# Designs tried in a protein design chat: VH-VL binders against Endoplasmic reticulum disulfide reductase DNAJC10 (DNAJC10). Part 4

Target 1, 103 residues: Endoplasmic reticulum disulfide reductase DNAJC10 (DNAJC10), of Homo sapiens (Human) (q8ixb1r130to232)
Amino acid sequence: EIITLERREFDAAVNSGELWFVNFYSPGCSHCHDLAPTWRDFAKEVDGLLRIGAVNCGDDRMLCRMKGVNSYPSLFIFRSGMAPVKYHGDRSKESLVSFAMQH

## First folded at step 5 (VH-VL; framework fv_mogamulizumab)

Design s36 (from g4b with light chain Y101W)
Fold by ESMFold2-Fast, scan of step 5:
Structure s36 (fold): chain C 103 residues (1-103), chain A 123 residues (1-123), chain B 112 residues (1-112)
Amino acid sequence: as target 1 above (103 residues)
Amino acid sequence: EVQLVESGGDLVQPGRSLRLSCAASGFTFSSYAMSWVRQAPGKGLEWVATISGSGGSTYYADSVKGRFTISRDNAKNSLYLQMNSLRVEDTALYYCAKEGYDYVWGSDAFDIWGQGTLVTVSS
Amino acid sequence: DVLMTQSPLSLPVTPGEPASISCRSSQSLLHSTGYNYLEWYLQKPGQSPQLLIYLGSNRASGVPDRFSGSGSGTDFTLKISRVEAEDVGVYYCMQALETPWTFGQGTKVEIK
């Protein structure tokens, strides 16, 4: 399931020791809108393998700025003890699954 | 028309509490971060606190941490500032300010300001 | 905390002449996005502050083109190409890169 992460939940998630794949999005962003159905399908396919999160940058621009998010959507893998890894691939389900399985 | 109207300012004694309100209209309130900015008589601007659109994240100036609490009620289009343990140096005109919205630029500038509500802390 | 320092603090100007206000930050305001998170506000006598410039150099809606913002990193300038009577007031720079958000001391622009 996709978990919406506000500041407190985000800090807890990335420091939990679990692997998180997080979508930083903005509600007025067309590319974010285009990604949404694929992101839902991706979350279903990887259910139980890693945690899927979403951060609404339109709601909290300060959080996203402080995390170094410079465009929307931005997809990152987070895990305690590991540097964040930004996803630069295609916005297809197949590419997201492949990237997630590498971690 | 986008408007912010503050209320709740009063003359209070040190150590007391006061709650400020800001009524918003003319925009989708829950989609924007909101802030309180104060100005002591004859002095400059000082940012006090910011709350995210959902209310899930709050940020405070060091001078008010632990004493002031910013909150919002999106169903009522209202922003609040609960001010506890007031000090003489909290005397100021308190402005409600709206974050500017620009998805392309990522701007969070204060594009709309209220008229302010005066808080005087005096013994 | 990021310290914001303005100069001059008082600026008497003859109508029609240019005016320039400097703002310096104690650390770089240039973010990985390529933007400088520096804003300029004007407070006219008896009025609420109003936004003039955001992201270092972008004029807010309705702001006359005689106003311009420039600079990057730690040194920023607000210029008024020809000062008009309605431009009197106190000008503030503000950094919006990180909390706590901090304002400069303000520069009071007055007509000579």
Scores: ipSAE 0.014, ipTM 0.679, lowest interface PAE 7.5, mean pLDDT 86

Design s37 (from g4b with light chain Y101F)
Fold by ESMFold2-Fast, scan of step 5:
Structure s37 (fold): chain C 103 residues (1-103), chain A 123 residues (1-123), chain B 112 residues (1-112)
Amino acid sequence: as target 1 above (103 residues)
Amino acid sequence: EVQLVESGGDLVQPGRSLRLSCAASGFTFSSYAMSWVRQAPGKGLEWVATISGSGGSTYYADSVKGRFTISRDNAKNSLYLQMNSLRVEDTALYYCAKEGYDYVWGSDAFDIWGQGTLVTVSS
Amino acid sequence: DVLMTQSPLSLPVTPGEPASISCRSSQSLLHSTGYNYLEWYLQKPGQSPQLLIYLGSNRASGVPDRFSGSGSGTDFTLKISRVEAEDVGVYYCMQALETPFTFGQGTKVEIK
């Protein structure tokens, strides 16, 4: 399940104590559209193991700016008590699963 | 042409409520964040609140948090500020301001401002 | 909160002379995108504020080229190369890096 995170939901998520893997995207971004099917398949595979979120930066530019997003898509792992970790791997489902399981 | 017109300012007693409106025209209202900025008589500018294009995210200055609510009706091209538990220090000219273009340079500057509506809180 | 400090607060200028206003932030406004989220606004007497400069150095549409913004991080400058009568008013810097958005105290530019 991919959960759409607006400011209040995002604040609650990162302070929940759960591990969150969040996709910061823009609706007009071609690379974001290319990633979307893989991101959905990834979310299905890791359902119940960690939380998957999405932030629409085209709507909420302030949240994305305050989180240091500088390109689309930007994928980050968040958890209360740890610094956010940016994903730098390729866009394969296998790479996303491996990265998520390391955290 | 792009235009913002505020209304709703009035003289009210402390503790009362007031709702301000801002009517927008000349642009795709739902695509831009909107803000309220106030200016007390003879003083500088103070940001009050911002709402995202869809209305899903809101941001407030500490001085108004819990008392003011920013909202929008995209079908009516209208922005609102519901002001509860008003204080004398809320006395100000309230401006409606539009977020600047983002897709070209990533700027969220207030590129268009309304004329303001005066709120006076006095006993 | 990010504190914005302007200097001078009052700037009397002779017509045709240059003017310079400084703005300092309590923390860096340089975002990881490479942009500085610093804007300059002008409020002419009896009028609404108007945008002059966004992202530190970009002139807003319709703003004369005698206006320029410079700086990065915590120190920013607005320059007017040749002050004209229509340039009188109060100038404000504002940071938009994070909420709450904060303005400087304002610099009143007037003809002497």
Scores: ipSAE 0.421, ipTM 0.858, lowest interface PAE 2.6, mean pLDDT 89

Design s4 (from g4b with heavy chain T50Y)
Fold by ESMFold2-Fast, scan of step 5:
Structure s4 (fold): chain C 103 residues (1-103), chain A 123 residues (1-123), chain B 112 residues (1-112)
Amino acid sequence: as target 1 above (103 residues)
Amino acid sequence: EVQLVESGGDLVQPGRSLRLSCAASGFTFSSYAMSWVRQAPGKGLEWVAYISGSGGSTYYADSVKGRFTISRDNAKNSLYLQMNSLRVEDTALYYCAKEGYDYVWGSDAFDIWGQGTLVTVSS
Amino acid sequence: DVLMTQSPLSLPVTPGEPASISCRSSQSLLHSTGYNYLEWYLQKPGQSPQLLIYLGSNRASGVPDRFSGSGSGTDFTLKISRVEAEDVGVYYCMQALETPYTFGQGTKVEIK
């Protein structure tokens, strides 16, 4: 399940103690549209193992600005007590799963 | 023509509540974040509250957090500020302001301001 | 919170002469995008504030070219090349990097 994170949900998620993998995207971004099917398939495969979220930077520009997002899509893992970790791998489901499983 | 018109300002006693409204016209209201900015008589500008285009995200100045609630009704092109537990120091002219969007990511400045509505909190 | 400090706070100017206002932030306003999230606003007597400059140096639509913004990080300047009578008012810088948005104290520009 991909959970849409607005400011309150995002703050709660980061402070929950759970591992979150979040996609910061913008409507109209071609790379974001290219990633979307793979991101949905990835979320289904890891359901129950970690939390998957999405932030619409076209609507909540302030949240994305404060998180240092400078391009779309930007994928980060968050967990209370850890510095956020940006994903730099390719867009394959296999790479996303491997990255998520090692955290 | 793009414009914002505030209303609801009044003279109220400390501890009471007041709701301000801002009517928007001339732009796609739901596509833009909105803020309330206040100015005490003879003083500078102070940002009060922010709401995202969809209404899903809100942010507040510490001085009003827990007392004020920003909201919007996109079907009515209207922005609101519900002010509870009013204090004398909340006395100010309250402006609504639209964040701009010029197709350059990160250019969200207050490009349109209303004329303001005066709130006086006095015993 | 990001503290914004302006100088001078009062600036009497003869019409036709240049004016310069400084704005300093307690932390860098340079975002990872390369943008400086600093804005300048003018409030003319009895009027609502109006946007002059956004993202540090970009002039807003309808703003005369005698206005210019410069600077990066923590030090910013607003310049008026030739002050006109209509430029009288209070000038504010504001940071929009993070909430709470914070304004400088304001600089009152008056005609000598």
Scores: ipSAE 0.337, ipTM 0.829, lowest interface PAE 3.2, mean pLDDT 89

Design s47 (from g4b with heavy chain W105Y)
Fold by ESMFold2-Fast, scan of step 5:
Structure s47 (fold): chain C 103 residues (1-103), chain A 123 residues (1-123), chain B 112 residues (1-112)
Amino acid sequence: as target 1 above (103 residues)
Amino acid sequence: EVQLVESGGDLVQPGRSLRLSCAASGFTFSSYAMSWVRQAPGKGLEWVATISGSGGSTYYADSVKGRFTISRDNAKNSLYLQMNSLRVEDTALYYCAKEGYDYVYGSDAFDIWGQGTLVTVSS
Amino acid sequence: DVLMTQSPLSLPVTPGEPASISCRSSQSLLHSTGYNYLEWYLQKPGQSPQLLIYLGSNRASGVPDRFSGSGSGTDFTLKISRVEAEDVGVYYCMQALETPYTFGQGTKVEIK
């Protein structure tokens, strides 16, 4: 449900024509750990409405750097034909759902 | 102690293939990106390829795309470089290098290097 | 590709005097994080390269404080405040902002 994206999978996924909400995280990041349960619950709630991705920036720092990720976690919406939109709201499930539904 | 040991370098004719290996020890191998960097005799450093910690992402220099394949076996703590269609200009000492990780900065710098393995491509 | 240009290519130095090496990139290496993805490496004669500086100005573990990196964007400098005999070798800058990672031509520091 939550799909781990590496470089080649990433470009194919975000250019697929589907809406993607991607979590760029780093192992050992306390804020990422704090977000993880909420992110999993969020993914369940929006299942079938959009694609949920995750990028392990500790594994692929270059991919994260290329996407403008400068802190962890960083959440972005990707939609084919438009610039990526960074999420700046609360890391609550309700806030994430509201933002995603604005697509 | 962190150590990287390369092997597999040899004298080979143009058009042939060769596989380089790098044995890693002293760190959690799967947590770090690994790279190959080469140096032709008397010349400068040239980055060849990088592979992410999981092995899912690979990056190559334009001069080797389509001919070289970087891979890793995390269970064996080993990094590989499969070199096909070798050319005289591929003659170089090939270094295995480990990504340095500064958690705060997220640095990709090559903090540990092996001793290199010499590949000579000549008729 | 990002081109990296070093100057000078040869730098004879008397022990105890300072040395300065310039590195220029064809594109800005300053990322939105505020960091410059520029590294400096030293290769001593007959040895493997070793990391000196990462993210423009941070010294790697074990690197003496006589080494310092500075600069931002496209212009970078590596300084050795007081060159010692053990500092001879070829110094390389490298950009790590994007692939392909590219090195400068190298600057050979020699004792005269």
Scores: ipSAE 0.015, ipTM 0.708, lowest interface PAE 7.4, mean pLDDT 87

Design s48 (from g4b with heavy chain G106S)
Fold by ESMFold2-Fast, scan of step 5:
Order: C-alpha cells, then sequence, then structure tokens
Structure s48 (fold): chain C 103 residues (1-103), chain A 123 residues (1-123), chain B 112 residues (1-112)
C-alpha cells in the first residue's frame, strides 16, 4: 500500500516509530512516470516490513521545498530520531529492496 | 481578469470569532496555493497562513496556530480564514494572496493580492 | 524562524537618481535547486502590495527594467537605476524558503 502524505500525515509519519520510505514526485515528471510501476511492485514486496509513502510536489511545493527536494523523483527514508536518508542508487526494484532492508 | 476579493472584516470584541472570505476569479483556483497576509494599521506585512491547491496541507504563523483555521472550497473558488479567540493584536487589514508559478521551476511568489478586509479587535 | 532585516528604513531620494535597498536574512535563502527564495514587494500609498522581484533577481510581469534584484544566500539588494515619482511607497523583502514566511520591516521611499 502506497500512502499519499499531505502535511499533517507527513509530520505524523516521520514522528511515528515506523520506518517510512517516501517518494517525492511531480505529476508532470517523465522520470516519475517511469518509476511508478517499479515503485508499486517494490511497495508490494516490502508490505508489512516498512511503510511506503508518496508526496505530490505538484500540489504541495512548500513541503517539498522544505525537505530540500531539487529533482523528481526524490526518494528518502525517514525514521523518528534519525536524520532523513536520501536514496542515491539506481531505481531498479532490486536496489530499492536492498536499500530498504539496510534499516 | 484575475481578481481576489476579500470580505468579512468587522469590529469585534476580544475573545470573539470572525470568518473571512476571499472570492477568486480569472484563474484555475484549485491549481494554486493561497495565503492570508495581514497588516496592522501603520505597520508592516505579516504572513498568517497558507493552504495548498487541493486543500490537503496548511501552514500557520506561530501567533495564530491553534486559533485560526485556513480552508478553501475549490468548487466555489473561495478561500476562508476562521479566526477564533481574537486578540487586540490581531487588529489588521487582512489580504488574500495567490502564490504564482512559472515554467522554469516554481516562483511561489504572491503575484496577485486582494484589496484587503479590515478586522478591528477592541473593547 | 528566518529574520529579515532591511536598511535603510527611510530613503528620501532625488528624482532621477539611483536608489538601493538592502535586505539581510538570518539564514541562507539559497535552495538546493540553486534558487534564492527571496522576493521584493512594493506597497504604494493606499494600495495593496504588488510583486516586483521573485527568486532573487527575476522581474515580475509589467515591472519596469529600472528595477533589479541581486544577491545570494543572506545578502540581497534591490536597486532602482532612476527613481521616478511613481516609485514612492514602502518596499518589503520576504523570504519564501520555509514557513513561516517572514518580511523585512519595510523601507519607505519618498521624493526629496
Amino acid sequence: as target 1 above (103 residues)
Amino acid sequence: EVQLVESGGDLVQPGRSLRLSCAASGFTFSSYAMSWVRQAPGKGLEWVATISGSGGSTYYADSVKGRFTISRDNAKNSLYLQMNSLRVEDTALYYCAKEGYDYVWSSDAFDIWGQGTLVTVSS
Amino acid sequence: DVLMTQSPLSLPVTPGEPASISCRSSQSLLHSTGYNYLEWYLQKPGQSPQLLIYLGSNRASGVPDRFSGSGSGTDFTLKISRVEAEDVGVYYCMQALETPYTFGQGTKVEIK
């Protein structure tokens, strides 16, 4: 399940005790559309292990600006008490799973 | 004809409530974040609140958090500010402002402003 | 919160002469996109504020080319190359990098 995070849900998610992997995207972004099928498959494979979120930067530009997003998609891991970790690997399902499992 | 028209300003006593409205026309209202900015008589500008285009995200100045609620009705092209527990220091002209957007990235500057509606909180 | 400080607060100018207004932020306004989230607004007497400059140096639609914005990070300048009578009013800088959005105190430009 991929959960769309608006400001309140985002704040609650990153302050929860759960591990979140969040995709900051824009509806008009070609790379975001290219990632979408892989992101859905990734979310299914890790279901129950961590939470998968998405932020629509085309609607909430301020949330994305405050998180330092400078390109789409941008993928980050969030956990309460830990600095956010940006994912810099390739966007294959295998690489995303490997990164998530390093929690 | 891009326009923002505020209404609802009044003279009210401390502790009371007031609801401001802003009617938008001439642009795709739901595509832009909207803000309220106030100005006390003879003083400078102070940002109050912002709401995302869909209405899903809201942001507030610390001085109004918990007392004011920004909301919008995209079907009616209207922005609102519900002001509860009003204080004398909330006395100001309240402006409705639209955040802009350019094709390069996002300017998000206040490119369109309304004429303002005056709120006076006094005993 | 990001504090915005303008100087001078009062600027009497002779018509036709250049004018310069400074704006300093307590934190860098340079975003990872390379843009500075600083804006300049003009409020003419009895009117609503109007946008002059966005993203540090870009003129808004309809703004005369005698207005220019410059700077990066924490130090910004608005310049008017040749002040006209119609330029009278209060000028505000604002940061839009993060909430709360914060304005400078304002600089009142008046003709000598």
Scores: ipSAE 0.436, ipTM 0.860, lowest interface PAE 2.4, mean pLDDT 89

Design s5 (from g4b with heavy chain T50E)
Fold by ESMFold2-Fast, scan of step 5:
Structure s5 (fold): chain C 103 residues (1-103), chain A 123 residues (1-123), chain B 112 residues (1-112)
Amino acid sequence: as target 1 above (103 residues)
Amino acid sequence: EVQLVESGGDLVQPGRSLRLSCAASGFTFSSYAMSWVRQAPGKGLEWVAEISGSGGSTYYADSVKGRFTISRDNAKNSLYLQMNSLRVEDTALYYCAKEGYDYVWGSDAFDIWGQGTLVTVSS
Amino acid sequence: DVLMTQSPLSLPVTPGEPASISCRSSQSLLHSTGYNYLEWYLQKPGQSPQLLIYLGSNRASGVPDRFSGSGSGTDFTLKISRVEAEDVGVYYCMQALETPYTFGQGTKVEIK
């Protein structure tokens, strides 16, 4: 399940104590569109293991600016008590799963 | 054919209320944050309020916080500004503006503006 | 709040000559992402504002290449290489780094 995170939901999620893997995207972004099918498949693969979220940066530009998002899509792992970890690997499902399981 | 059309401006006495509307067309309204920006006659631009695409987050200039409320109805492609406890210094042309620019890296600039609706607050 | 200061506030220019407008911010607009959250807008007489430049130096779609934005941190410049009659209006810089978003006072460009 991919959960859409608006400001309140995002703040609650990162303070929940659960592990969140979040996709920051923008409307009209071609790379975001290209990633979407793989992101959905990834979410199904890890269903029940961690929480998967999405933030629409066109929806809330201040939220994304505050989180240091400088390109779309940007993928981050969040957990209360730890600094956010940005994903720098390729956009294959295998790489996403491997990265998620490391945290 | 992206358009924003404001309405609701009027001549009102101090202390009264007005509700401004902005009708959007030609883009996926719910996907973009929207702002209100005002301009007093012969003066410069002043940002008033912003609302996220879903409506879940709102931001205000200190001069209007507690008096103005920004809202949206995505089913109607409409943006609103509820203005309470109006003051003479709220006299201005009120523009609605779309945020975002639709390039591959995303932009948060005001790329589309309406024509404005005039609010005059006079004693 | 971030204070935005423009200079000059009035700029009479001869057609075909260059024009330059300065914009200064009270704090750095360079975000940790590497972008400067500064925008330039033009308001032609009797018209709504229109976007010229975003993220400090990127021209908006349809904006002629005679317009250019430069600068970083607290000091920014909008240049028009050859001013044309259609360029008359009030130019505003705006910081979009944080709310409240703030505009400069505006620079009125007029043909001599």
Scores: ipSAE 0.022, ipTM 0.704, lowest interface PAE 6.9, mean pLDDT 86

Design s50 (from g4b with heavy chain S107G)
Fold by ESMFold2-Fast, scan of step 5:
Structure s50 (fold): chain C 103 residues (1-103), chain A 123 residues (1-123), chain B 112 residues (1-112)
Amino acid sequence: as target 1 above (103 residues)
Amino acid sequence: EVQLVESGGDLVQPGRSLRLSCAASGFTFSSYAMSWVRQAPGKGLEWVATISGSGGSTYYADSVKGRFTISRDNAKNSLYLQMNSLRVEDTALYYCAKEGYDYVWGGDAFDIWGQGTLVTVSS
Amino acid sequence: DVLMTQSPLSLPVTPGEPASISCRSSQSLLHSTGYNYLEWYLQKPGQSPQLLIYLGSNRASGVPDRFSGSGSGTDFTLKISRVEAEDVGVYYCMQALETPYTFGQGTKVEIK
């Protein structure tokens, strides 16, 4: 299940103690649309193992600006007590699963 | 063409509540973040609160957190500010302001402003 | 919170002469996107504020080219190359890097 994170949900998520993998995206971004089916399938495969979130930067530019997002899509892992980790791998499901399982 | 019209300002006693409204026209209201900015008589500008286009995210100045609530009704093209536990220092002209959307990474924080509505909190 | 400090607070100018206003932030406004999230607003007497400059140096729609913004990081300047009577008012800088959005205290420009 992909959880839409608005400001309140985002703050709660990153302070929950759970591992979150979050997609910061913008409507109208072609690479974001290209990623969407894979991200959905990735979320289904890891359901119950970690939390999957999405932030619509087109709606909330300030949240994305404050988190240092400078390209779309930007994928980050958040865990309480740990600095956010940006994902720099390819956008295949296999690579996303491998990265998520390392954390 | 793009217009913001505030209303609801009044003279109220400390500890009371007041709700401000802002009627928007001339743009796709739900696509833009909206803000309230206030100005005490003879003083400078102070940002109060911002709400995202969908209404899903809200941001507040520390001076109003827990007392003020920003909300919007996109079907009515209206922005609101519910002000509770009012203090004398909340006395100000309250402006409704619209986010600009010129660029993906920037745009304007407040490209269009309303005329303001005066709130006076006095005993 | 980011503190914004303007100088001077009062700036009397002779019509046709240049004017310059300084704005300093307590932390860098340069984002990883390469943009400085600094804006300038003008409030003419009895009127609502109006946007002049966004992202440090970009003029808002309809703003005359005699207005220019410059600077990066923590030190910003608004320049008016030739001040006209219609430019009288209070100028504010504002940071839009993070919430809370914060304004400078304002600089009153008036005709000498």
Scores: ipSAE 0.349, ipTM 0.843, lowest interface PAE 2.9, mean pLDDT 89

Design s51 (from g4b with heavy chain S107D)
Fold by ESMFold2-Fast, scan of step 5:
Structure s51 (fold): chain C 103 residues (1-103), chain A 123 residues (1-123), chain B 112 residues (1-112)
Amino acid sequence: as target 1 above (103 residues)
Amino acid sequence: EVQLVESGGDLVQPGRSLRLSCAASGFTFSSYAMSWVRQAPGKGLEWVATISGSGGSTYYADSVKGRFTISRDNAKNSLYLQMNSLRVEDTALYYCAKEGYDYVWGDDAFDIWGQGTLVTVSS
Amino acid sequence: DVLMTQSPLSLPVTPGEPASISCRSSQSLLHSTGYNYLEWYLQKPGQSPQLLIYLGSNRASGVPDRFSGSGSGTDFTLKISRVEAEDVGVYYCMQALETPYTFGQGTKVEIK
């Protein structure tokens, strides 16, 4: 399940103690559209192992700016007690699963 | 023509509540963040609150957190500010302002402002 | 919070002469996108504020080319190349890097 995170939900999620993998995207972004099917398949495969979130930067630009997002899509892992970790791998499901399982 | 029209300002005693409204026209209201900015008589500008286009995210100045609630009704093209536990220092002209230019990394330039509605909190 | 400081606070100008207003932030407004989240607004007497400059140096629609914004990081300047009578009012800088959004104290521009 992919959970849409707005400001209040985002703050609660990253402070929950659960591991979150979050996609910061823009509806008008070509690369975001290209990623969407893979991201959905990835979310299904890791269901129950970690939480998958999405932030619509086209609606909440300030949240994305304050989180240091400078390109779309930007994928980050969040967990209470650690600094956010940006994903720099390719957009394959295999790479996303491998990265997520390391945390 | 893009327009923002505020209403609801009044003279009210400390500790009371007041609700401000802003009627928007001439643009796709739900696509833009909206803000309230106030100005005490003879003083400078102070940002009060911002709400995202969908209404899902809200941001507040520390001076109003817990007392003021920003909200919107996209079906009515209207922005609101519910002000509770009013203080004398909340006395100001309250402006409704629209998020500006459509560019990927800039979204909080206030390109359109209303005329303001005056709130006076006095005993 | 980010503190915004303007100078001068009062600026009497002769029509046709240039004018310059400084704005300083307590922390860098340069974002990882490469943009400076600094805006300039003008409030003419008895009127609502109006946007002049966004992202440090970009003129808003309808703003005359005599207005220009420059600077990066913590030091910014608004310049009016040739001041006209219609330019009187209070000028404010604002940072939009993070909430709370904060304004400078304002610079009152008057014709001398």
Scores: ipSAE 0.424, ipTM 0.851, lowest interface PAE 2.6, mean pLDDT 89

Design s57 (from g4b with heavy chain V104P)
Fold by ESMFold2-Fast, scan of step 5:
Structure s57 (fold): chain C 103 residues (1-103), chain A 123 residues (1-123), chain B 112 residues (1-112)
Amino acid sequence: as target 1 above (103 residues)
Amino acid sequence: EVQLVESGGDLVQPGRSLRLSCAASGFTFSSYAMSWVRQAPGKGLEWVATISGSGGSTYYADSVKGRFTISRDNAKNSLYLQMNSLRVEDTALYYCAKEGYDYPWGSDAFDIWGQGTLVTVSS
Amino acid sequence: DVLMTQSPLSLPVTPGEPASISCRSSQSLLHSTGYNYLEWYLQKPGQSPQLLIYLGSNRASGVPDRFSGSGSGTDFTLKISRVEAEDVGVYYCMQALETPYTFGQGTKVEIK
């Protein structure tokens, strides 16, 4: 399910041709902790339909800056050949599933 | 209590090597990038090197590229700086610093600093 | 490399009076995300540096509200509304937009 993406894994993921929904988070971020249970449940719901990733921005600030991320959590869809799409909906499981299934 | 403690500073001749260590406590060490920042006596701050939390990415100041190597051992909560081919210009107090100010959201900032360890390169 | 230039380098202040420090970068620190990757640090005599301001204008936890950061792009200012004895030390700006991270020369704030 939820795959931790460091720089090498992230580069491979976005170039894989698979659809990835990625959570950019920071370990000390309260909103990130609030999202975590819902994100885990969402990942289980869509298992096998798309790839779910997580990037620890505390681990590699330059990776997150290069991707235009500096607020947490930030949720993006990535696929080779298309521009990244940022999720702007609420943090409910239902909203996340609906957004993911549209892509 | 979040704390960083440096060690390994010494008086050495030009061309020699030293290895600095930084012991971290009070936070999830592997989750944060770590940096070395130095300060020559009576001078300003100069960033030296950064290593990602996993150790997969490293970044260096041009003045130390090819001579210094930053590394970490996450099982030991320790950061290292291997300094080779030392020059008089490397004389400085070397600080270990944690990157990551996480409240209320993350940013690039050196939020925790150690006390520093003095390296003197003199002939 | 991004050059960071501070002015003044020496700032004697009377207790209770305001102080302002300028920091200029050789290229814009404004990222496409809308953030300015500019930080301010204070080094008190005999102590390690401490974080004051991040992302241009945000105060770090525990930093008094008499400190404020402002500016965008290449021109930034740190202001202390009423300087207190505990505020003496050397202030540094730093750009975090790209590596190598670079600091200004430092501004020494002293009580007159």
Scores: ipSAE 0.030, ipTM 0.712, lowest interface PAE 6.7, mean pLDDT 86

